VHH binders against q96n21r8to141. Designs and how they scored, part 3

Target 1, 126 residues: q96n21r8to141
Amino acid sequence: RDRLSFLHRLPILLKGTSDDDVPCPGYLFEEIAKISHESPGSSQCLLEYLLSRLHSSSGHGKLKVLKILLYLCSHGSSFFLLILKRNSAFIQEAAAFAGPPDPLHGNSLYQKVRAAAQDLGSTLFS
Key: E = the ipSAE of ESMFold2; O = the ipSAE of OpenDDE; V2 = 0.75 times the mean of E and O plus 0.25 times the DockQ between their complexes.

## First folded at step 1 (VHH)

Design p11 (framework vhh_8pnl_2)
Fold by ESMFold2-Fast, scan of step 1:
Structure p11 (fold): chain B 126 residues (1-126), chain A 128 residues (1-128)
Amino acid sequence: as target 1 above (126 residues)
Amino acid sequence: QGQLVESGGGLVQPGGSLRLSCADAGFTFSSYAMAWYRQAPGKERELVARITSGGSTNYADFVKGRFTISRDNAKSTLYLQMNSLKPEDTAMYYCATDSLGEYDFWDSSTEEYPLDYWGQGTRVTVSA
């Protein structure tokens, strides 16, 4: 049941977490937060999706997912926050994200991803 | 409170042009990133064009070269110039702030997120 409901929401999630340099639009943050409030199962599906996208994406997609997770700390359901705290090992990995410098932009994307992960950790465990 | 009011929609033939306007009331226009979104029947809402507070623009692939987003901070007005219109451009067009899309974790605090404001939309129909 939750899977069918989540599939209906998948187009929103794909747009908000695309692996490109177009920022997630503001309205999608609100729509994604609504998913976390639909049911415990929706929260679980949402977290699973977001962590999978974070793992598989380049720096641009990682930054978008971290930004969404940070927004969910304040606007997501209490249950989502609880399962996010229980599944927080990814924060250490994202905070260590590194690679060769881009010839044109240097280390700025890696630095933004690491900073976002640190900010998420501080917010989540404050 | 913020209020955005769209205008300029209408019926136009394929290949025609329209200019949409979005007037701001109730908040400081010049400090916000702004965007145009559209929603066709049976489709999700999609980003058409975006302009930052600093004036940098970004466009969806399906409108590049045809649409131009611009802003007039003195008039607190956002524009979308639509040229070479196609039947697939038929949709309700929405004006919105996009402050969260511009949020940069390198510099930004998590304590207060600005809420985005939406207009009620203006209908664009491209038909013979």
Scores: ipSAE 0.000, ipTM 0.242, lowest interface PAE 12.6, mean pLDDT 79

Design p2 (framework vhh_8pnl_2; at its last look DockQ between E and O 0.03; V2 from the best seeds 0.00; counts 0 for: pae E 16.4 > 2, unsure alone 57.9 < 65, grease 25.3 > 24.2, placed apart)
Fold by ESMFold2-Fast, scan of step 1:
Structure p2 (fold): chain B 126 residues (1-126), chain A 122 residues (1-122)
Amino acid sequence: as target 1 above (126 residues)
Amino acid sequence: QGQLVESGGGLVQPGGSLRLSCADAGFTFSDYAMAWYRQAPGKERELVARITSGGSTNYADFVKGRFTISRDNAKSTLYLQMNSLKPEDTAMYYCATEYGWDSDLYTEFDYWGQGTRVTVSA
């Protein structure tokens, strides 16, 4: 129902969740959190986008999405936290993320993704 | 850990050029992605250009073809070459490390400079 409004936010979401080794800048975390406060529909669209991006991305994109979700635990809307808790199965999968060593990073990226997922789970269900 | 210090701002006429510098005095500059942001009076801070530790660049649409971001890791310095300046480029310009994550400490941070002022007017 808020689809048209959400589509105007797509450029900032694409920038913050890009599948590369450039970290999401702090101001984009703040802009993304604002989306969760616009309406319940915006929160639903935001969560759907973030989970889809997490699923389709490499380790770099996964890490960015997990960091955004962690930020949203303290800065997002109460409704966003509610639907995130109800759709949290992805956390177990991300906490087990593994693969062959990366030529540049060895196992460090996999470790970072798993650590971020564990912290998200602990924060969300503390 | 050092401090980011911007310089090179000033007053310039439309069509002019400026080169901004951001010097880092202390942390491992080469390990971090770096960015230039700007904030015009009464407006939100916006990303201008970004460069990864490996040298890949990304630009806001409003500066593509006019601005060039670069880095010198040996000098721990970030640059923004600004050409064909327009009045709408008038802003305070900030350099920043992109949101970092330290695996050993599990701590996240941004590190920002204090800014350098760019004014473009006839």
Scores: ipSAE 0.000, ipTM 0.144, lowest interface PAE 12.5, mean pLDDT 80
Fold by ESMFold2, look of step 12:
Structure p2 (fold): chain B 126 residues (1-126), chain A 122 residues (1-122)
Amino acid sequence: as target 1 above (126 residues)
Amino acid sequence: QGQLVESGGGLVQPGGSLRLSCADAGFTFSDYAMAWYRQAPGKERELVARITSGGSTNYADFVKGRFTISRDNAKSTLYLQMNSLKPEDTAMYYCATEYGWDSDLYTEFDYWGQGTRVTVSA
């Protein structure tokens, strides 16, 4: 079933969306885009995973997920884009992402997350 | 599409003042930290002043109270008031946000304006 085949890709997804300040490697963006083209079921599993990571991650992980979603706007399947547009409430939440300044970065992560969400929204709905 | 555009540079005598502006009607930078950088001929680009979205400021040590960074969020405009200018302040001055999109998708980088020239005569 699609869920079982999707679970084989989980190590790649965990590496690309790790909640740290290490950038997602470029080859992982391409591999994630290929998942979206495998089937409608794999697209649904992929979106569910990415939105779950967006919800559960700090600013670093949120930024990575938003960058992956932006990449998928140009490189993902048409079915993935359809379900992404239909599940877009997260864009408004991320565009308002805020919190107290952290000692390492001040509020720069919050600003980066908000900008990524704005880019994604304009790309999806322009 | 948006871009940062600096203005207000020019030739000034030592001890004089200039006010630099940076605007971008297509970018909502009221939500972002903004900064001024400068680059003198043959030197590396260096931070001059930074202001957060909430209005907190930070200055390079060489500023020593001579410059003031400010922002007008309603106009999406960043300012640098430069007083007591010295010949050592001669440089191209750049507006930047601390947030940019890396085309390679591996790193983050700042988004920059085109620069405005400040010349303080010796």
Scores: ipSAE 0.000, ipTM 0.099, lowest interface PAE 16.4, mean pLDDT 75
Fold by OpenDDE, look of step 12:
Structure p2 (fold): chain B 126 residues (1-126), chain A 122 residues (1-122)
Amino acid sequence: as target 1 above (126 residues)
Amino acid sequence: QGQLVESGGGLVQPGGSLRLSCADAGFTFSDYAMAWYRQAPGKERELVARITSGGSTNYADFVKGRFTISRDNAKSTLYLQMNSLKPEDTAMYYCATEYGWDSDLYTEFDYWGQGTRVTVSA
């Protein structure tokens, strides 16, 4: 039931975590936070989605996911935060995110991703 | 790919007025908070004014009611009406698009224009 309900939220999540260079609109952060409050199951599905997306996405996608997670630290459900803390190994990986310089953007995106990961870590375990 | 283009800068005398514009040609303009920043020579970039996607505004302390930030979503354009300009307002003015949630408590801007120069001098 929770899984089915969550699937109806995928369009929001896909838009908010797209791999393009368009920033995630502010209102989507609120919508995504609402997902975490729907049920514990929804929180679990949300975390699984975000972590999967973080792993498989471009730098831009990773940055969006990290910013969303950061937002959820203050606006997400308590249960979501609980399971996020229990599954926080990705933060170190993201904080070390690196790669070849982009012909147009250089290392800027890598720096942003690392910074976002650091902010998330600091916030989550503060 | 987003693009911000500022315009409207120039040379004005103290007490004069300028209206800056920032055209957003790359994003869904209405979805994002926008801001004006400025950077004077030898100084750090500082926030001048912010406007949320919902239209809430916030101003730096030095503005003192002299500036007004506004947006026209239909034109995808951000404005900064600057009145009662002072020499200390001389700076390069940048518009920025938020990369993050729209909140009065937290705002992060990651997309910038090239800037428009404002010079206030007698």
Scores: ipSAE 0.021, ipTM 0.399, lowest interface PAE 4.4, mean pLDDT 87
ESMFold2 (binder alone), look of step 12: mean pLDDT 75; pTM 0.757

Design p3 (framework vhh_8pnl_2; at its last look DockQ between E and O 0.02; V2 from the best seeds 0.00; counts 0 for: loop humanness VH .164 < .165, pae E 10.0 > 2, placed apart)
Fold by ESMFold2-Fast, scan of step 1:
Structure p3 (fold): chain B 126 residues (1-126), chain A 122 residues (1-122)
Amino acid sequence: as target 1 above (126 residues)
Amino acid sequence: QGQLVESGGGLVQPGGSLRLSCADAGSIFSDNAMAWYRQAPGKERELVARITSGGYTNYADFVKGRFTISRDNAKSTLYLQMNSLKPEDTAMYYCAARDFSEWYDTSGPDYWGQGTRVTVSA
């Protein structure tokens, strides 16, 4: 069912949300958005996966997830947007993301994550 | 609108195959996402398969592994290869297009064909 169909999507989701500085390619944004249109159950699984990845990842993975969520605001299903709005508490936490300066990049990644979270919040509630 | 014309429908026995075609005037085809819908008697039109201008495909669960959507931009023609046909596949099949290269929102098509009838019966 939804869960079994979703498991077949794990390779593309892992690739699109990898915890590194390789950007999610455009075709994966498109494929991920398709998942949200398959069924309400697929939308629920997708949101659960994305939020789990957001919480477990470093700044690189967090930024990718936030960019995917932002893409889903305009390309995802109406049901996905509904459940995203209902489960939006993570946005406040991401908008406050901070830590010690990175030896190579200082505070740049923290700022990018916070900015992406702010952009997502304003897009969802405008 | 007279822009999309379907062909290839007919009567076939269970387990048989049919190939549907949808021809466009050629003016907009290569830039548009395309789809096949069907409508069985007494039911709403339902999405069967769609294909983006870039060739990415999406299928309804009830046809996965049996139907294949494809496009030939040079010929401005959309195809649906239907294998292992079942009585429940009996419907009027409609070609549809979006006035956009992608199709994964909840919006319906911008353009419709007039339909071609598929009957799967022993």
Scores: ipSAE 0.000, ipTM 0.091, lowest interface PAE 17.0, mean pLDDT 81
Fold by ESMFold2, look of step 12:
Structure p3 (fold): chain B 126 residues (1-126), chain A 122 residues (1-122)
Amino acid sequence: as target 1 above (126 residues)
Amino acid sequence: QGQLVESGGGLVQPGGSLRLSCADAGSIFSDNAMAWYRQAPGKERELVARITSGGYTNYADFVKGRFTISRDNAKSTLYLQMNSLKPEDTAMYYCAARDFSEWYDTSGPDYWGQGTRVTVSA
């Protein structure tokens, strides 16, 4: 039932985590934080969605997800933060994010993803 | 800060074509979404077209089908091919960019060029 209710929130999540270089609109950060406060089941679904999107996205999508997670450290529910801390292996993976040098753009996007992951780790376990 | 430099504006007859260029004299072009805006006398600045670093495009309704935005990432150059120009397209055209590194996105473009004039004489 929590999963069915969560699916009605999917359009907001798809907009905020689209795999492109268009920044997540600021109001969507607040909408996503509200999902974490609706129930423990909603928090679990939200975390599963965000980690899945982090895993499947290019550097642009990864950066968006990491920024959303950082926002949730301050604005998400306490239950969401608990399960995020318990599922934090992705932080080390993202902090090592790399790929072949892009002849056109270099490594700057990889560096931004790594920096966001390091900031998230510092914030989450402070 | 004047690091985006537009060129290619000028005077053309109705039905004519122009190709605008925008060169990045600094590091603005990078991973950022780029856009063209325009401002006619007495009007507010309005979006014409936008293109992501990966090439996905979005056009204002009034220009779809007549204008084509493109980018050459190797040359850090943005283009706007304008065909079938009309007198109402007369405006100052601006190159713009959005800085993706912000924590929240609360506003439009972060960087603007100085503009290039386009005049379509009836």
Scores: ipSAE 0.006, ipTM 0.286, lowest interface PAE 10.0, mean pLDDT 80
Fold by OpenDDE, look of step 12:
Order: sequence, then structure tokens, then C-alpha cells
Structure p3 (fold): chain B 126 residues (1-126), chain A 122 residues (1-122)
Amino acid sequence: as target 1 above (126 residues)
Amino acid sequence: QGQLVESGGGLVQPGGSLRLSCADAGSIFSDNAMAWYRQAPGKERELVARITSGGYTNYADFVKGRFTISRDNAKSTLYLQMNSLKPEDTAMYYCAARDFSEWYDTSGPDYWGQGTRVTVSA
């Protein structure tokens, strides 16, 4: 039931984690944080979505996910933070994110993703 | 492979201030989280402050707003502004990179400076 309810939140999440170079709108951070507070099941679904999106998205998508996760460290439910801490292996991967230089952006996006991962790790385990 | 070199330590009166610097002669500083550690005589090395490449900072509980960690990426230099120093702050202070085993990737080498001594005494 929680998963079914969560599906109705997907449009918000898809918009907030799009692969384009446009930053996630501020209001979406709040909306996503609300999802974590709906129920433990909702928090679980949210984490699963964000981690899946982090692994499958472009650099821009990864950056957005990491920034959302960082926001959730301060505004998400306690349960979400708990399960996030227990599933924090992705931070290691993101902190090492690298690849060939992009013709347009060079290494900038890689660096931003790594920096965001460091910020998240620092905040989550401070 | 670069070398971290600390400076700025010395003797200071209680309530005094010091500003520590850590200069990287290589590429350790770039894109890496940095930290200050300290080790007092007879005690274990402990974290003082850390700063990510993105500028997020964390401090040990004993800092209580007295110290400020900062970085100048253009100069590849890490700083620790220490105010309101206490005798219990007496220690060897070390600059470090990639020594964050709790959340940072430790697959690469950890880097340490040789340290700079801070002595707080009346």
C-alpha cells in the first residue's frame, strides 16, 4: 500500500532528478522531504528510488540526487536518515565518480558530483 | 605525490590565537576533503576539524566555536584559525587528506603532514 501511494509521488521525483542541467527547484526539495515523513514504507521507497536514480542517471542526475539527499539529512524523517546511514556505500562510489572529459563541460561535472558526495558524507556522519 | 607541510604553530598564552596553515606541494589538496588532527602527549590522535572539497565543515565537540577550518583552493592551502586557546589545546597538530574512513573512500592513500606544535601555557 505504501508502494502504491508512493507511485503517485513519482512525477515529483522524476522532475526533481531529471538529467538536464537545470537545478532542482527549491520547492521540490520540500515536497520530496514530505515524502520521507509520510511513512517508513514511503521512506524506504524514496531511498530505493534515489539510489536507483543515482546509479542510472547522468552526471547531472547524480548531482541532483546527491543534493536532494543532502537536503534530506536536515529535513527528512529520522527513519529515512537511519536507513540512509545503513545504505551509505553509494557515497564511496559517488566520491570517486570519474570519466572521460566531456567535450562541453570537461571534468567539471565529475568534480561537482564528487564534492556533493563528500558534503553528503560529511553531513550524514558528522 | 605531494607533501603536506604544516606551519603556524608556537607558544601562546591562554586566551591567545594562532593560525595554522597546511600547504600542499603536490596534488593532494585538489578535489579532496581535508582535516586537522591533533595529538597531545600521552593521548591518541583526534579529529579537530574537517572540510570537504565543497566547503562543508565539521568540528570536534571540544572546539565549541573557537576554531575555524577553511581552505584556499587556488593556493592549495588549508587553514585552522584557533582562538581562545586553552592549555588543553596543547598538542601536535597535523594536516591530513583522505583520512575519513567513516564516509570517504579509503581505497587511495591517506596523507599526513609532519605536524606543527602548538603549546598553550601561561
Scores: ipSAE 0.153, ipTM 0.579, lowest interface PAE 2.4, mean pLDDT 89
ESMFold2 (binder alone), look of step 12: mean pLDDT 79; pTM 0.806

Design p4 (framework vhh_8pnl_2; at its last look DockQ between E and O 0.03; V2 from the best seeds 0.00; counts 0 for: pae E 15.7 > 2, unsure alone 56.0 < 65, grease 25.3 > 24.2, placed apart)
Fold by ESMFold2, look of step 12:
Structure p4 (fold): chain B 126 residues (1-126), chain A 123 residues (1-123)
Amino acid sequence: as target 1 above (126 residues)
Amino acid sequence: QGQLVESGGGLVQPGGSLRLSCADAGFTFSSYDMAWYRQAPGKERELVARIYSGGSTNYADFVKGRFTISRDNAKSTLYLQMNSLKPEDTAMYYCAKLEGDYWSDTYESMDYWGQGTRVTVSA
């Protein structure tokens, strides 16, 4: 696989998926999309990375990964889109993302993660 | 767009109090999550407190118990009540609108930040 070449990309991916409330800069979305166009192996490594970060991150990191995946629906390679559709079970999991009762207090992070997952599902399967 | 104006900063002794205000002239104030950030010389900006549009709040570890964030949606004004001030609280304080699109740098531009108000706490 193209894992050694992919590891060269980790600084970009770590910046774009940091688990904090600092927004992902727009230029990083473009750089991540370029990874998906390099080869089928790079696309597979990218998907594995993003899904791993989605699973391991708090709501901030989850939200960033979902936004990146949404961007890739329009700007990623056709091969990336194909493997994303085939590995889409995470969308239901993220759409049910919850924690201690904070939905009663407005635009909580849980609500934003759930909304991003719903947007991704609608985009991916329409 | 560039319509956030902070006020209420000043010089205060340790243990003192200040109330910061942030006025927003926009019609959509009630729809935004809002925050106070601070920046001391030579340091990165850091979150102080956040208040969601629904009223829930979140505080940085260094300020919990001493500061209270609040909002008055009818007056389009954000507040930070700062009690028990310490010299390490000396910084420029900024209010910010928090936008839901985390992947666009056009939503994190200066038009979502005020110019800041200076707080100085000296022994």
Scores: ipSAE 0.000, ipTM 0.103, lowest interface PAE 15.7, mean pLDDT 76
Fold by ESMFold2-Fast, scan of step 1:
Structure p4 (fold): chain B 126 residues (1-126), chain A 123 residues (1-123)
Amino acid sequence: as target 1 above (126 residues)
Amino acid sequence: QGQLVESGGGLVQPGGSLRLSCADAGFTFSSYDMAWYRQAPGKERELVARIYSGGSTNYADFVKGRFTISRDNAKSTLYLQMNSLKPEDTAMYYCAKLEGDYWSDTYESMDYWGQGTRVTVSA
């Protein structure tokens, strides 16, 4: 049931987590946070989606997902925070993210991904 | 999609009133923070009033107490009620849908703009 409801949210999630340099609209942060408040099942589907997207994306998609997770720390449901804390191993991996330099911006994107992961870890465990 | 059409501008004497409307032809209106901006000739575009998707409002100091922003999500329309108009309010007024900026802590940008509606306050 939750999975069927969640499928209707995929268009906004795909837009908000696209693996490109297009900004995530502010209203999508709000809409994604609303998903976490719909039900415990919706929170679980949301976290599974976000972690899968983080794993499969390059730096741009990783940074978008990490910013969404940071937003969810203050605006998401209490249940979402609970399951996020229980599934936090990805934070160490993201905090070590590295790769070949961007031709125009060098290592700036990698640094932003690592910084966002560190901020997420600090926020969850403070 | 997301086409914004402003209306309601015109010529009015100081102390007069105008009501601006901004119609969104799409179905995304209720999900967006909406704003009115203005730009006088030779000046930068400045924020006049903002209304959040949740209904709260924010006003520039130079219009507080004189202007009221409101929205009708069922009609996908944004309004600006302008009272006690001054010559300094003369400008082109723009409707905007606000989107988040990937790099901005405010999560806001102005990607969707209307064509504008002209307001002239003159004796």
Scores: ipSAE 0.000, ipTM 0.112, lowest interface PAE 12.5, mean pLDDT 78
Fold by OpenDDE, look of step 12:
Structure p4 (fold): chain B 126 residues (1-126), chain A 123 residues (1-123)
Amino acid sequence: as target 1 above (126 residues)
Amino acid sequence: QGQLVESGGGLVQPGGSLRLSCADAGFTFSSYDMAWYRQAPGKERELVARIYSGGSTNYADFVKGRFTISRDNAKSTLYLQMNSLKPEDTAMYYCAKLEGDYWSDTYESMDYWGQGTRVTVSA
């Protein structure tokens, strides 16, 4: 039941975590936060999605995911935060995110991703 | 989206201090990176300071520890504490909600700017 309900939210999540260079629209943060409050199962699905997306996405996608997670630290369900804390190993990895310089933009995106990861770590374990 | 409104500018002597504020009348303030820019007469608009949604900060090289950017998410307000002001700091200061570009620090294509607040540093 929770899984099926979550699938109906995928369009929102896909839009909010797209690989393009357009930042996640502000209203989507609220919509995504609502997903975490629907049920514990929904929170689990949300976390799985976000972590999977973080791993497989472009730098832009990673940045969006990290900002979404940061937003969820203050607006997400308590259960979501609980499971996020239990699965926080990715934060260190993201905080060390690096790669070849972009021909046009250099290392700017890497720096932003690392900064976002550090913010998330500080917020989550403060 | 809400309007950004800057305040706190004015005339100060060299070595003086000002505290700029930027109020966001919109929602989801906490979700966005914010920044202060400035534009002096005859010069391009330049980044002064940036603060991420999580609180991390970056500063332009000319700041040299004199300015501090901060945010109050509960009040949806951005601040710039400016100490040890110099005549070279004279400019129109703008608040920006960063939605436009992940790559550039100028964000010139952004649509979310305030009207600006004028800072004049003069003896």
Scores: ipSAE 0.012, ipTM 0.254, lowest interface PAE 9.2, mean pLDDT 86
ESMFold2 (binder alone), look of step 12: mean pLDDT 75; pTM 0.767

Design p5 (framework vhh_8pnl_2; at its last look DockQ between E and O 0.02; V2 from the best seeds 0.00; counts 0 for: loop humanness VH .161 < .165, pae E 13.7 > 2, unsure alone 63.5 < 65, placed apart)
Fold by OpenDDE, look of step 12:
Structure p5 (fold): chain B 126 residues (1-126), chain A 123 residues (1-123)
Amino acid sequence: as target 1 above (126 residues)
Amino acid sequence: QGQLVESGGGLVQPGGSLRLSCADAGRTFSDYAMAWYRQAPGKERELVARISSGGSTNYADFVKGRFTISRDNAKSTLYLQMNSLKPEDTAMYYCATPDESLWEYFTKGEDYWGQGTRVTVSA
């Protein structure tokens, strides 16, 4: 039931986590935060989606996901934060994100992703 | 996700006018607030004007009635009518869809922008 409901939110999530260099519109952060408040199941699905996207996306996508997660630390449901804390291993991985220089951006995205991961870690466990 | 594409910039003399456009393709334009930002070389980005989804407008102090932000939801286009331009208005102008507080928070220290449109005011 919760998963089915969550599927109806995927368009929002896909927009917010598009794998391009366009910043996520601000209103999408709010909409995504609302998803976490719909139900514990929705929070679980949201976390699963975000972590999946984080893992499979380019630097741009990873950066967006990390920023969304950072926003959720302040605006997400308590339950979402709880499960996020329990599944925080990805933060270390993201904080070590590296790779070959991008033809367009060089190492900039790597640095930004690492920095965002650091911020998320600090915020989540502060 | 759609892409924001700014246009309408150019070279104008002081006192001149420009009308900037921002096309927002691939999104439900009417659902969110829009804003114009600008960034001059060596300076931080700053908000120029904001318009809510409902059409409420806010302007930076330096605008002083010279600029008008508007939107055409049917065309998914944001506009900035710039009159009485001054040399200090010279900058790259960008449109964005963030809540202004969120935009400031999440873009702080980042150099990711759309293409923007350059406005140069010079005699």
Scores: ipSAE 0.006, ipTM 0.215, lowest interface PAE 11.9, mean pLDDT 86
Fold by ESMFold2, look of step 12:
Structure p5 (fold): chain B 126 residues (1-126), chain A 123 residues (1-123)
Amino acid sequence: as target 1 above (126 residues)
Amino acid sequence: QGQLVESGGGLVQPGGSLRLSCADAGRTFSDYAMAWYRQAPGKERELVARISSGGSTNYADFVKGRFTISRDNAKSTLYLQMNSLKPEDTAMYYCATPDESLWEYFTKGEDYWGQGTRVTVSA
């Protein structure tokens, strides 16, 4: 039931987390935060989706997901924050993100991903 | 029958052209990356071409400029224009999202790969 309802939100999530260098539009942060408030099941699905995208994406997608997660620390449901804290191992992994220089951006994208992970960790556990 | 339906395959002479289509029945796939894959008899499935939600394209080295991936957002349809076809291009062609994190959401209750569309280039 909750997975079916969540699936109707998938177009919004795919648009906001596409693996490209187009920034997530601001209104999508608000729409994604609304998903976290719909039900505990929707929060679980949302977290699973965001962590899966974080794992599978290049630096562009990773950065978008980390920014969304940071936004959700302030605007997401209390239940979402609880399960995020309990599933936080990814923060250390993202804080070590590295790879070959991006022909367009050099190493700056890796640095931005690491910085976003550090910001998320400090915000989540402060 | 899977979520995505491939069509447009057939028999063609070397040097000929085909245009493959992939329809997204009941979904708006325009918001995520899509790709064409192929599998020749006795070979592993391989990526042919990828197109991002923003329209950026990427091709396998063997394409060498002969194929063009595109999408029609109004029709929710993915295309592969194949020109200068060679016998080595003979295979079953499939469309799918290359994003492994979305496979669980798309394939719940259904197999990931559809029937495909066969392309045969005579030797």
Scores: ipSAE 0.000, ipTM 0.142, lowest interface PAE 13.7, mean pLDDT 78
Fold by ESMFold2-Fast, scan of step 1:
Order: sequence, then structure tokens, then C-alpha cells
Structure p5 (fold): chain B 126 residues (1-126), chain A 123 residues (1-123)
Amino acid sequence: as target 1 above (126 residues)
Amino acid sequence: QGQLVESGGGLVQPGGSLRLSCADAGRTFSDYAMAWYRQAPGKERELVARISSGGSTNYADFVKGRFTISRDNAKSTLYLQMNSLKPEDTAMYYCATPDESLWEYFTKGEDYWGQGTRVTVSA
């Protein structure tokens, strides 16, 4: 049932989590945090969406998702934080993210993804 | 990429036993609740059993006392031990997380479900 309501949020989520080097704008961080406050079902759909995007995206998309999750640690609902803590093994995988160097950026994107994951883990469990 | 692969189905006589396995090729198995579903020909897919990341279990009334769900997080594998099998247990069995990804639902549709494993209970 929450899936139909969440469908109307999908355009902003896709914009904020696109797999490119365009950063998620500040107003979208705020709109995404509001989704976590709408209902327990909205929080669940939001976490599932974000973890799925993290899993399927390249480094740029992974970095955006990690930045959004970090923002949600301070601005998301208490229920969102509860389910995020219960579903946190992805943090160790992201903290180990590596691959061949990018021709233009070398290893900097991999380092940024690992650093964001470490920051998320420290914030979530501090 | 988080693909679930079911196995262990087969043909058994009434009163027999089977153990189904679900191997998760993905990396986050231990963090998610997992479940077994089944679908008999011409019927809707129904929940059989669930297990939380912490090991708490719930069963459909029609399998209580006969089926046991368990997980091995080190092996990223989900199990369903089926005892005292009945003809009405004949179905294709699927594993999935009960907390389906909205993104996977919209982008993969039916590809979200694995191929399943067939259980036939017949003399």
C-alpha cells in the first residue's frame, strides 16, 4: 500500500541518486529526509530504495547514497535510524570499495566512497 | 548481484521429508529478514515461513509443527526443513526477503524472484 504513495517520490529519489558526478542538491536532501518522517512504511521503502541504489550503482551513485544516508542519521526519523542500524552490513562492503583507477580521477572516487562509508559507520554507531 | 538460487526440491511420497536451500550470491544476507513462499498451479503465491536477521521465526498455520526455517549467515544460505509432507504442499517454492526493494520491484518486476525449486508430493 505504501508503494503507491512512494511512487510519487521516485522522481526526486532518482534525481538525488543518479549515477553521475552531479551532486545531490541540498533541497533534495531535505525532501528525502521528509519521506522518512511520513510513516514507518515510507521509511522502509526509502531504506530499501537507497540500499538497492547503493548496490547497483557505480562509484558516483554509491557516494551520493552514502551522503544521503549520512544526512538521514541527523535529519531522518527515529524509525528510519532504527531500521538502518538493523541493516548496516553494507557499510563494511562500501568501506572496502575498490577497482581499477579512473583515467581522469585515478583512485580518488574509490577513496571518497570508502571515506563516506567510514563516516556513516562512525556516526551511526557513536 | 544479490541473486537468490533455490534448490532441494523433488518428488516425495506423503509423509516424506525434504530440505530446501536458498543460496544468496549477494553480500548483505545477514542483515535482512528472509522468507520462503510457495505457489501451486492456478493459485496465488503465499508466505510459508519468515526468519528475522536475529533468528526470530514465524510460520503460516498450515505448516506449523511440520516445517522449520533456519539460516546460516556465514554461508549466506537459508533453509526450509519440510517434514510430514502432504499432497497439498505440492508447489514451486521461492525464497525472498519479505522487505522487497521498491527499486527492484519497479526495475526488475518478476526478475526479482528466482527460478524456484519444485516440490511434488505424490504416491
Scores: ipSAE 0.000, ipTM 0.101, lowest interface PAE 14.4, mean pLDDT 78
ESMFold2 (binder alone), look of step 12: mean pLDDT 75; pTM 0.766

